# VHH binders against Chemotaxis protein methyltransferase (cheR): the designs that were tried, part 27

Target 1, 268 residues: Chemotaxis protein methyltransferase (cheR), of Halobacterium salinarum (b0r4j5)
Amino acid sequence: MTDFQTLLEFIETETGFATSYYDESYLDRRVSARMRRRGVEEYAGYLTLLEEDDDDERAELLDTLSVNVTEFFRDEKVWTALRDVLLELADTVRSIDIWSAACADGREPYSLAMLALDAGLDPRNVSILATDIDEDALARARAGRYESTRTADISDQLGFLDNPQEYVDREGDRAFVVNDRVKDLVTFERHDLITGDPKSGFDLVACRNVCIYIDKQYKLPILDTVSKSLREGGHLVLGQTETLPGEVKERFEAEDPRIRIYSRVADT
Below, E stands for the ipSAE of ESMFold2; O stands for the ipSAE of OpenDDE; V2 stands for 0.75 times the mean of E and O plus 0.25 times the DockQ between their complexes.

## First folded at step 18 (VHH; framework vhh_8fcz_2)

Design aa1 (from z4 with Y32H; at its last look DockQ between E and O 0.32; V2 from the best seeds 0.49)
Fold by OpenDDE, look of step 18:
Structure aa1 (fold): chain B 268 residues (1-268), chain A 121 residues (1-121)
Amino acid sequence: as target 1 above (268 residues)
Amino acid sequence: QVQLVESGGGLVQPGGSLRLSCAASGFTFSNHQMNWVRQPPGKGLEWVSGISYDSSDTVYADSVEGRFTIIRDNDKKMVYLQMTSLKTEDTAVYYCAVYDSSGYTDYFDYEGQGTQVTVSS
């Protein structure tokens, strides 16, 4: 076993992050990036650091390894289409159940919530489950506080909405906090998309830019779980650059393949 | 280590065609979606096309849909981009890429040296 593999084993054991699901080269790049930040050059040295560190570095590493969504309303055309999907659902179902898988810091599920509210839907009839494997990400998501950076302007991200002030409160010049009106629509839960049990009954599942970093053998279980979690006629939305494996294509019909929204078809 | 080597670029007139090639190594090629990205002069990197690990699905940027075709050969660890009906705005350095570990905001982990495509009269 290489020093890196030993490190990965430790990471998986101690943090719960399923390193075995990911491409080793991906993990190496991410771990190395974190090592550089901590001034460590050798895997063994980093392992020692992780062993000695009570919680902070492990948390930071997990954050580094986790796929995250870093923007509200990323890809405007997708969210425009999702608005239509929500409106259609509102006409066909009593209550809309949405699952935001791998929600990272919560910007996606909050975007979904804001979108629903902005579309005029009754908040009592919309429920959003947001899940992630990273507890720290979920903690950040639950806080719902976001700061603009040099490369990410939260105000610009929220520009998709006509009245973003209805959904967020400003905290200073650069920080925004999602208000309770939006938060009330979202429930956060830790979940492993690969090994966790499928859910059920969802009208919409967002699984965007989730599988791009994992080994293909685990991409299928993820999509299997997602497909089982959708009701017949439910909607799946993927990332704009993501492809759907052939193995699961028969379970979906493209609503708009350009936007990567699909409908769950009945099993044959 | 991941290595991507692009080739096939050149100078072509509007309406012309080019076929780009990328040789990949240093990772399990058949486990990953492969992509083409490009960087126009004075602009940032933009995603162009992707192909699933088994070639069962392809995806394209709106700007190239219907004109470009992405193909891969897992046995040879090659990915190709057939470009047709080229436009001046297609002028860019083209890179083969696999998804970036930094997240969605930074699309791709690795880019080769790229291959220059110039569309001009």
Scores: ipSAE 0.511, ipTM 0.794, lowest interface PAE 0.9, mean pLDDT 88
Fold by ESMFold2, look of step 18:
Structure aa1 (fold): chain B 268 residues (1-268), chain A 121 residues (1-121)
Amino acid sequence: as target 1 above (268 residues)
Amino acid sequence: QVQLVESGGGLVQPGGSLRLSCAASGFTFSNHQMNWVRQPPGKGLEWVSGISYDSSDTVYADSVEGRFTIIRDNDKKMVYLQMTSLKTEDTAVYYCAVYDSSGYTDYFDYEGQGTQVTVSS
């Protein structure tokens, strides 16, 4: 067992953070950031520091490991606005085609499906495509099974909905499984946003928390792919911290830039 | 090798103004969105503002919109945060940051020491 693997096991045992559920490169980046702040250069030295520290460094590490993890209904005010978008679409188009681009472990597309059902839309008229490049993430997404941890409460995340029991089943005291009613709206597919085949005709694309991690040479192709996938007047939703650089900005009109919802404008 | 050096913090009264600066090196500055994040005392890290690599788009947290302005200068490899109408709630260590290029989560690389802003009567 490597020093890093030993450290990860200590973290999971002592903090309850489910390190085994995450990519090791993700974990290493966050652990290394804390090590730099503490002036520690080796994993073994950092483990010693964590063993000696009652609350201060363990709490800081847990905070950095937990920030920006995937969750249901991430940033609830966006989801309130998305309910209105779905209702408007139901009144204006016959079939609503939605794309969750870079869906990770599936909580975003399932949130979209639950929102559509909760808003009273006819499930026969709603179709959600959920894509990611990571096949292991897609396998977890298809299973649709999520466990609460000491620091991440699935029940709390689902609290955006008044009656979450209509959409998820409990398995024991910590596990939640998305039911077939919700799963039937979502199709999972591997797709590379940079190199994959183009998509088109979507009414709503959620491309949240993807473009903030890469430099311009990847960000522009991704935004180009997403913008071309929308029909004229289709809606784009970005993450709260994400920007639209000038090369892409002309293709969109802000519906609500504070919530990062945009409309695709006509090509001349 | 990435280096971010923040400056311009200090003690200021409520309603006051400060201008923070960040000098960047060790990466292709003009290819990256730049951000300001802050850590209030005893609290976790909080995103404040972002600016596209070409300055064509800016975004702000609700708590600072209308009061803070993010600016960048790609020739000088500098990012600024002009803060006005400061509130005691703005008390924090401020860092400039670039996005982490891995995972599906919003994570920031903030390598600098930060600069302390204290808003107190």
Scores: ipSAE 0.586, ipTM 0.838, lowest interface PAE 1.4, mean pLDDT 84
ESMFold2 (binder alone), look of step 18: mean pLDDT 80; pTM 0.805

Design aa2 (from z4 with Y104R; at its last fold request DockQ between E and O 0.54; V2 from the best seeds 0.00; counts 0 for: pae E 2.03 > 2)
Fold by OpenDDE, fold request of step 21:
Structure aa2 (fold): chain B 268 residues (1-268), chain A 121 residues (1-121)
Amino acid sequence: as target 1 above (268 residues)
Amino acid sequence: QVQLVESGGGLVQPGGSLRLSCAASGFTFSNYQMNWVRQPPGKGLEWVSGISYDSSDTVYADSVEGRFTIIRDNDKKMVYLQMTSLKTEDTAVYYCAVYDSSGRTDYFDYEGQGTQVTVSS
């Protein structure tokens, strides 16, 4: 058994994190990153640290290892801006069509739905398509049930809204279920952003926290897909840390480059 | 294997300037967005800046916007962070980083050992 494997066994046994369910290479990268942050170079040394630190470092490690891909209303300034975008759309189009690409467990599309409702839009005039390549993620999304954890407090995430109880029901002490009022606005569909066909006619496409994780050979097809799926004048929303490469920039005009919202311009 | 080596950190006074460098190897550098992140004392890792693979686009955290400039040289496989108007709150270990493929924007797939930046009067 390698020192790393010994470390993984410790983590699983002492923290309950199921390391055996993850790729060892992934775990190694994540653990090593955490080790570097703690100034530890050897797995055995890090194990010793974890053995001596019952709470703080173990908790940080778990945060490092755990995967929280999406959150409700991540980056409040973006959602504040999106509220204005939705209100503007409501004044210009009869029905608002939104696409939430790579929606993972559905928190983003539900956030969009909640935002629309909270803004006072008529639910009959708002349609949200949410897609992901991962069927398991979509299943979770369709269920619309989320649990607070040490690393993710659903109440805090929903804090963007004044009355989150209008949109989610409590199930026990930790669980939240998106209610039908919100769910009715969202349709889930499997879609591959890289190889799948583009859609069309959307007023707003959210493609957030997707492109930063991939090689340009995949990034360009994704951005090509979403750009083609937007109508002229439609809005693209990226993640706060995401960049738009030159090959695609000519298709967009920045509405707010700080917020990473763009408008689709006519092709030349 | 992927390697990122940061350098250029040091002690500076508030209002001062510093230029960080990162040497990258072990992957197709010109295909990926590169980032700078930092970890202030007693705080978690925070994203600072990103630059597209072709340098056509840059993005910054609100806290550093207008003060920091990220640039890259794909031929040399280098990423730089020019820091100006430094503040005490900029004190941190700075890392060059590539985002994690897991989809978590708070964590990174690859990062170096970091370089210490201390801003103090």
Scores: ipSAE 0.700, ipTM 0.862, lowest interface PAE 0.7, mean pLDDT 89
Fold by ESMFold2, look of step 18:
Order: C-alpha cells, then sequence, then structure tokens
Structure aa2 (fold): chain B 268 residues (1-268), chain A 121 residues (1-121)
C-alpha cells in the first residue's frame, strides 16, 4: 500500500468522503493542491497534518474534494425552463416536493426557492430538501450569507431575477443574505448520495455536477437512487455537460434534452 | 498513468471538415464519460462535447451543436470528434478529456498536448 493509498483510506475513514469512488488522478490533483498550500511535500507528512488538524485542514480538504455549485442560477437557460416545470407542477400537484441533491453551499436550493416565489407559487405548498456530504458547506448554506469577491459578483449572479431585493438582503457593499421568505422553503440535511439510503416521492430532483467524479460502477447506483426518488412523472435536471447512460436513460423521457431536463416514466 | 494523445488537426478553410482522434491508455476507458475541450487563441478552456461511457448519450455546447459529432470506440480506446461546417471561431487547440472532475470548464482532467485546428481562408 502506497503512502497515497494510506492517506486516501484515512480520509474516507475519518470524513466519510468515499475516496474509493473516484479516479486516483483526480484525488491526487486535489490533495496535492492542498499539500502545496500547506508547504508539505510528502503524503505521509500531509497525513500527520490531517491527524493533528490544528489549522482546520480536514475541513479545507473536504471542501476541495466535494462537488460545489457556487453560483446562483447557474446556466440561466436551465432556470428559464425550470420556471415552466414549477408552473406545471403547481397545476398538477397540491404540494411540490423538491430535492437538491449535493447542494454544496446552498445556492442551488435557494435559487429553486427564489424561482418558486418569483413564479408566484404559494410558499406553503413548496418544500425543498437540500442535501450534501460536506457538513461545513451545509453550515454555510444554512447561514445563507454570500460575499462578492474581486472576480465574483453576487449581484450579477442574482441578475436572472428582476427584483432580487425581494429575496436577498444586502449587508454592507459586498455581502448578500438570503431572507427568511426564501429560507423557510429549504431544509438542509447531511446525506451521502453514494452510500446513503434512497429517498422517494419527489416531484423534482436537481442532481447537477455530482456524477462526474466517479467510476461508472458507482455512478450507476447514484443515478439509480436519484431516479427512484422521483414519483412517476417527476422531473430530473442534470448539469449541462453531464450524460445519462443507457441503463438509466430508459427510465426517463427527454423533456428538454438540450438543457438536461427529463421526466420519470412509469416503472415496467 | 493516464495518457491521452490527440491527433487529426490542421489548416482548413471555412465550411470544411476535419476528424480529430484521441487515443487513451492508463485507465479503464470504458468506465468514464469522455469529452472534447478547446482553447481558442488568447482565451480560456471551453467545453465542446461529451459522450457517455456506453455512447448512449451525447451532449454538445450550443456553439457546435449540429456541426460536430462525438464518437467513441471502447474496444480501441478511442474517441473522435467529427467536425463539419467549420468556422473561423472554431480555431483552437483541441484536447480530449476525462469527465470534468470539478464541474468547471477551465479545469478538465486532460493530459495530452492537444491538436491544433486552424480555420482560415
Amino acid sequence: as target 1 above (268 residues)
Amino acid sequence: QVQLVESGGGLVQPGGSLRLSCAASGFTFSNYQMNWVRQPPGKGLEWVSGISYDSSDTVYADSVEGRFTIIRDNDKKMVYLQMTSLKTEDTAVYYCAVYDSSGRTDYFDYEGQGTQVTVSS
């Protein structure tokens, strides 16, 4: 067993991040980036650093390894189409249950909540479950506070909405806080999409940019879990660059394949 | 050790066609989505197309949809990009890449030197 493999086993054991589901080259690049930041040249030395955890390095590493959606309304064409999906659901079900699977720091589930409110849906009839394996990201998501940086403007990201001030409050010149109207729609929970139990009964599942990090023998169980979480006729949205393999694709009809939105068909 | 070797680039007139090839080794090729990405002169990396591990699903950037076709051959561990109706805007170095490990278009997992495509009159 190499020092790198020993390190990966430690990470999986201590953090629950399923390192065995990912290509080792991917993991090495992310780990090596943290090692360079910390001035550590050897995997064994980095392992010692992680064991000591004096500088919060375990959390930093987990953030680096986790899938993140870091923009409000990422890929705006998708969000225009999702508005239509939400309006259709409002006509066909009394209560809309949405799952943002692998929600990172919460911008995706909050975008879903804002979109529902902006489309005129009754907030009492919309419930969004947001899950991720990264508890530190979930803590940031629950706070719902985001800062513009030199190269990333939160105001610009919210530009999809005509009246973002209805959903987000300013704190100073760079901070934006999602208000209680929006937060009330979203519940955050830690859930491991790879090893956790499947969920069921959802009308819409967003599973964007999650399956790009693992070998197909793990990717298929994830997609199986997601597909089974939807009711018949429920909607799946994937990331723009993601593909849906044949074994899972037959469970769906392409609603809008250019923007990766699908409808769950009846089980056979 | 992952190896990806691109070939098939060249100088082509607008409206012309080219087929790019990528030979893969050092990983279980049939387990991963494969992609083409490109870097236009003076610009960042741009995702072009992706194909599922079983070829059952393909996806394209809006700028190339209808003109480019991605193909893979798992037995030969090859991925191809058939390009038609080429435009000057398609001028770039093209790389094949294993699926984006970060979900960012400027951070695809690629190892090759790429192949230059130049579209000019």
Scores: ipSAE 0.550, ipTM 0.815, lowest interface PAE 1.5, mean pLDDT 83
ESMFold2 (binder alone), look of step 18: mean pLDDT 80; pTM 0.808
OpenDDE, look of step 18: ipSAE 0.586; ipTM 0.814
ESMFold2, fold request of step 21: ipSAE 0.459, 0.356, 0.482; ipTM 0.793, 0.753, 0.795
ESMFold2 (binder alone), fold request of step 21: mean pLDDT 79, 79, 79; pTM 0.807, 0.802, 0.802
OpenDDE, fold request of step 21: ipSAE 0.656, 0.665; ipTM 0.843, 0.844

Design aa3 (from z4 with V98I Y110H; at its last read DockQ between E and O 0.70; V2 from the best seeds 0.00; counts 0 for: pae E 2.1 > 2, unsure alone 64.8 < 65)
Fold by ESMFold2, fold request of step 21:
Structure aa3 (fold): chain B 268 residues (1-268), chain A 121 residues (1-121)
Amino acid sequence: as target 1 above (268 residues)
Amino acid sequence: QVQLVESGGGLVQPGGSLRLSCAASGFTFSNYQMNWVRQPPGKGLEWVSGISYDSSDTVYADSVEGRFTIIRDNDKKMVYLQMTSLKTEDTAVYYCAIYDSSGYTDYFDHEGQGTQVTVSS
């Protein structure tokens, strides 16, 4: 077992990030970036730093290992299409059950909640389950507080909505807090898409920007879990750059192939 | 160690065609979605196209849909980008990539030097 493999095993057991499911060169780039920032040249030295219960570095490492390109209303064209999906569901089902799988720090499930409210849906009839494996990301998601940075302009991200002030409050110059009206639609839970049991009965599952980074040996089980969690006729939305490989594609019919929205077929 | 080598770029007139190639090594090529990304002059990286590991699904950026075609050959460990109806706006360095973090170069892993495509008068 190499020093790098020993480090990866420690990261997985102590932080919950599933390092065994990722390509080692991908992981090495991210780990090495943190090592450079901490001035550590060797994996064994970095392991020692992490073992010393340095919660700040463990959190920074998790952020780096997660591809954390999250934003409200990410890839705006899909959100216009999702509005139409929500309106159709409101006419078709009594209660709309939505799952934001791998929700990171919560911007996706909150975007879904804001979209539902903005489309005029009755909040009593919309329920969003948001899951991720990263407990620190979930803690940030539950708080619902976001600050604009050089790389993340929250005001610009919310520009998809005409009146974002109905859903978020400003605190000072750069902080945005999702209000209780939006938070009430979302429940956050830890769930591992690779090892966790399938869920069931969802009308819409968003599983966006996760499957890109996983070897097909694990991508197929994730997509199988997502597929089984949808009711027949339920909708799947993937990230703009993500593909749906042939083994699982036959369970779906493309609603709009340019937008990566699919319907679960009733029979296969 | 992942290695991706791009080739096939050049100077072409608007309306012309060009085919880019990417030779892959150092990983189990058939396990991963392959992508093309590009960097226009003075701009950040932008994603162009992707193809599933089994070629059963392809995806394109709006700006290239209908004009570009992504193809892969798992036996030869090759990815291609067939470009037609080229526009001046397609001028960029093109890279082949295993995953895409368009707009955030810190998360984009390209291992090659890329191949220059110049569409001009």
Scores: ipSAE 0.545, ipTM 0.813, lowest interface PAE 1.6, mean pLDDT 83
Fold by OpenDDE, fold request of step 21:
Structure aa3 (fold): chain B 268 residues (1-268), chain A 121 residues (1-121)
Amino acid sequence: as target 1 above (268 residues)
Amino acid sequence: QVQLVESGGGLVQPGGSLRLSCAASGFTFSNYQMNWVRQPPGKGLEWVSGISYDSSDTVYADSVEGRFTIIRDNDKKMVYLQMTSLKTEDTAVYYCAIYDSSGYTDYFDHEGQGTQVTVSS
């Protein structure tokens, strides 16, 4: 067992954070960031620090590790707005084509599917493409199985819906499995938003919590890809904390800048 | 490595104003969205505001919308947060931050110790 693995085991045992549920590389990034902040260079040293009953550091570490990006119906006000968008689309197009870019473990595309179904849309007229560069993430997404943890309550995440049991099945006390009714709306594909070819003709593209994390040299290609993949009048949905740089402003018009939903405008 | 040094915090009365500053180094400042985050007592980090790398777009948490203004100076590698109409709920340690990502979490990368803002009567 490596020093890092020993550290992770300690964290899981002492804090209840399910380190075993996450990729080691992810955990290493987060833990290392905390270590740097505390002036500790070695995992063993950090473990010692945590063992000395530094509750404050343990709490800070947990906060660092437990900030969830991927969740069902993240930012409920956005999803409320998206419901209206879907309803409007249903009145204007025969079939709705949605792209969930960088879908990670699949909770976003499934949320879109659930939203569509919950809004009373005909599943035959809704198609959701979900892409990610990470094959492991896609594998998790395809499985559609999610577990509640101390820091992530799946039931709470699904609380946006009045009847979540219509879309997910319980597996034990902590696990939720997206049912086939929902899964049938979603197709998963590996895609690189930076280097991959743009798609086309989508009515809605969700690219949330992606662009905020990267240098503009990568952000711009992503936004270029997304903008090209939308039809005129199509909708772009960003994360609540994400900004749209000037280079792509002319391609979009804010429908609701506070919700971060945009309309694709015609190229000039 | 990324260095972010916050300043400008202090004790103010409700309704008062403060201007926070952040000096950035160790990365291509003008290539990244800059953010302010805060940590209230006994709570986790919460996002407050963001500004695009070219200042063409700003975004705010609902709790601070209309009261806070984020500004940046790419030449000086500075980001600012003008806070007005401060409330007791705004009491927190404020950090300047960029992001790193994973498939699991949204991490606020702040290297500084932050600046304490206390709003109290």
Scores: ipSAE 0.745, ipTM 0.872, lowest interface PAE 0.6, mean pLDDT 89
ESMFold2, look of step 18: ipSAE 0.478; ipTM 0.791
ESMFold2 (binder alone), look of step 18: mean pLDDT 79; pTM 0.804
OpenDDE, look of step 18: ipSAE 0.692; ipTM 0.851
ESMFold2, fold request of step 21: ipSAE 0.418, 0.491; ipTM 0.766, 0.800
ESMFold2 (binder alone), fold request of step 21: mean pLDDT 79, 79, 79; pTM 0.801, 0.802, 0.808
OpenDDE, fold request of step 21: ipSAE 0.672, 0.720; ipTM 0.843, 0.861
ESMFold2, last read: ipSAE 0.447, 0.369, 0.496; ipTM 0.790, 0.749, 0.802
ESMFold2 (binder alone), last read: mean pLDDT 79, 79, 79; pTM 0.799, 0.799, 0.804
OpenDDE, last read: ipSAE 0.685, 0.707, 0.725; ipTM 0.847, 0.856, 0.861

Design aa4 (from z4 with D54S S55G Y104R; at its last look DockQ between E and O 0.09; V2 from the best seeds 0.00; counts 0 for: pae O 6.8 > 2, unsure alone 64.8 < 65, placed apart)
Fold by ESMFold2, look of step 18:
Structure aa4 (fold): chain B 268 residues (1-268), chain A 121 residues (1-121)
Amino acid sequence: as target 1 above (268 residues)
Amino acid sequence: QVQLVESGGGLVQPGGSLRLSCAASGFTFSNYQMNWVRQPPGKGLEWVSGISYSGSDTVYADSVEGRFTIIRDNDKKMVYLQMTSLKTEDTAVYYCAVYDSSGRTDYFDYEGQGTQVTVSS
C-alpha cells in the first residue's frame, strides 16, 4: 500500500468522503493543493499532520475534496430547451416529477423550479427532488443563500430570467436568497447514486456534470440508475460536455445530441 | 502518475487538415471519457470535443462540429483529433484532457505541454 493509498484510506475513514469512488489523480490534485498551502511535500507528512493537528485541517481538506463551482442556469442553451420540455410535460402529465441528481449546493434544482414558475406552470403540479451525498452541500442548498464572489456573479447567472426578483430576494450587497415560492417546489434528501435505493417514476432527471469525474465502474451504475428512474417518455439531461455510454444509449433517443437532452424509449 | 503527451501540430493553410495525437499513461485509460481542449493566443482554455470511454459517443463544440472528428484507440491508449477545413480561428495550443476539476464546463484538467496548431496563409 503506497503512502498515498494509506492517506486516502485515512481520509475516507475519518471524514466519510468516499475516496474509492474517484480516480486517484483527481484526489491527488485536491490533496496536493492542501499540502502546498500547509507547506508539506510528502503524503506521509501530510498524513501525520492530519493525525496530529486539530480538526481545522481535516475540515479544510473535506471542503476542498467536495467543493465544485456551480451556477444558476448552467449552459443557458440547455435551459431554453428545458423550458420547452417542461411545457410539453405540462400538456402531457398531470403532475411533473423532477429529480436533480447530485444537486450540490442546490442551484440546479432551484433553476428548475424557477424555470417551471417562469414558464407559467402550476406550482401545485411540479415537484422537484434534489439529492446529493454531501450533507454540508445540502445544508447550504436548503438555506438557499448565495453570495457573489470574484468568479461567480449571482446576478449574471440569474440574468437568464427576465424578472429574477420574482424568485430571489437580495440581502445586502452581494447575497441572494431563494424565496419560499421557489423553495416550496424542492425537497432535499441525502442519496448516494451508487449505493442508494433506486428511484422510479420521474418525468425529468437532471444528472449534469457528475459523470466526467467518476470512474466507468461507477459511471455505468449511476447512468443505469437514472435511466431506470424515468418513466417511458421521460427526459434525461446531461452536462454539455458529457457523453452517454453505449451500454445505456439504446434506452434513449435525442432530438438534438448537442443539447444533451434525451427521451427514454420503450424497452426492447 | 497521469501522463498525456500531445503531438501532430504544425503550420497549415486555411482549408487544410491536421491530425493530432495524444498518448496516455498512468491511469486506466479505457475507463474515462477523453477530451480535447485548446487555448487560442491570448485567450482562455476552451473545450473542443469529447469521446466516451468506449468510443461509442462523441460530442463537439459548435465551432468545430462537422469539421473535427475525435477518435480513440483503447488498446494503444491513444486519442486523436482529426481536423479538416481548418480556419485561422482554430489557431491554438491543443491539449488532451481527462477531467473538469473545477466543475465548470470551460475548465478541464490537462497534464501535457500541448501541441501548437497554426492556421495561416
Scores: ipSAE 0.269, ipTM 0.691, lowest interface PAE 3.9, mean pLDDT 82
Fold by OpenDDE, look of step 18:
Structure aa4 (fold): chain B 268 residues (1-268), chain A 121 residues (1-121)
Amino acid sequence: as target 1 above (268 residues)
Amino acid sequence: QVQLVESGGGLVQPGGSLRLSCAASGFTFSNYQMNWVRQPPGKGLEWVSGISYSGSDTVYADSVEGRFTIIRDNDKKMVYLQMTSLKTEDTAVYYCAVYDSSGRTDYFDYEGQGTQVTVSS
């Protein structure tokens, strides 16, 4: 085990932050940023600091790491707007095809499924494809089992819904399992957003908080791919801190720029 | 009631500098990440920069990285944006935005009309 892995294990064990659910390179960037600010150059030295400064630095580190954590219904205003998008689609198309790109542990695609069901849509007319490059993440997503941690309370995350018990089963005080009603709407597939082929025909593509975890040079390929995967008039939703690359801006019109929902326009 | 009041905008030439300020009230300031967003003429809102609740971490949009610096004063409940090497494309109305420390983000339409930044020769 490397010094960095030892550090991650410590963080997960002692703080409850699920480091295992995140890309190691992302974690390394974020942890290293904190290390630099604290004047520490070695992972082992930073571990020692965390052991000694068990409150202040740990809190700062969690703040750094949790900036873009995966959550059910993250950014409720966005999901409220997405409900309207789904309702509109239900009135205009026979079947709604949704793509959750880089779905990680599956909370986003399941949120989309729950949202559709909660909005009263016929499950037979909604299909959600969820993709990720990480097979381990997809395995977790397929399982659909989640546990609350110090930084992530699943019950609170599901509070967006009036009756979350319709969509998840509780296992003890801190564990939840997405039920088959929700799972039946979601198909999981391995896909590389950077090097993989674009898809096609989607009414809605969620690509939220994806680019923040990758090298900036790959942002354009990702957005190029998702833009090509949308039908004309389809919808793209990004993360709150994400913007469209200049090269693809002309392919979209802002529906609500404050919550990063866009419409795919016809190519010129 | 949450209030964010922006100030410090103005007219500057390309290559110039400005310092924006945001006065916050109506919430526990030190519990929230603060952000700057901007709206260029005829365009939608664009995220510019964010700073963690303690000020120990900062992030920037690619378009402003290396030129802008975000800082905060939790005692004064202020957030600042130091802008340098300004470009014409930086012309926009600049607003404050608030996110919590858990990574939850929300854009709010609080009282405050933003501050106009115009970069022109």
Scores: ipSAE 0.018, ipTM 0.269, lowest interface PAE 6.8, mean pLDDT 86
ESMFold2 (binder alone), look of step 18: mean pLDDT 79; pTM 0.805

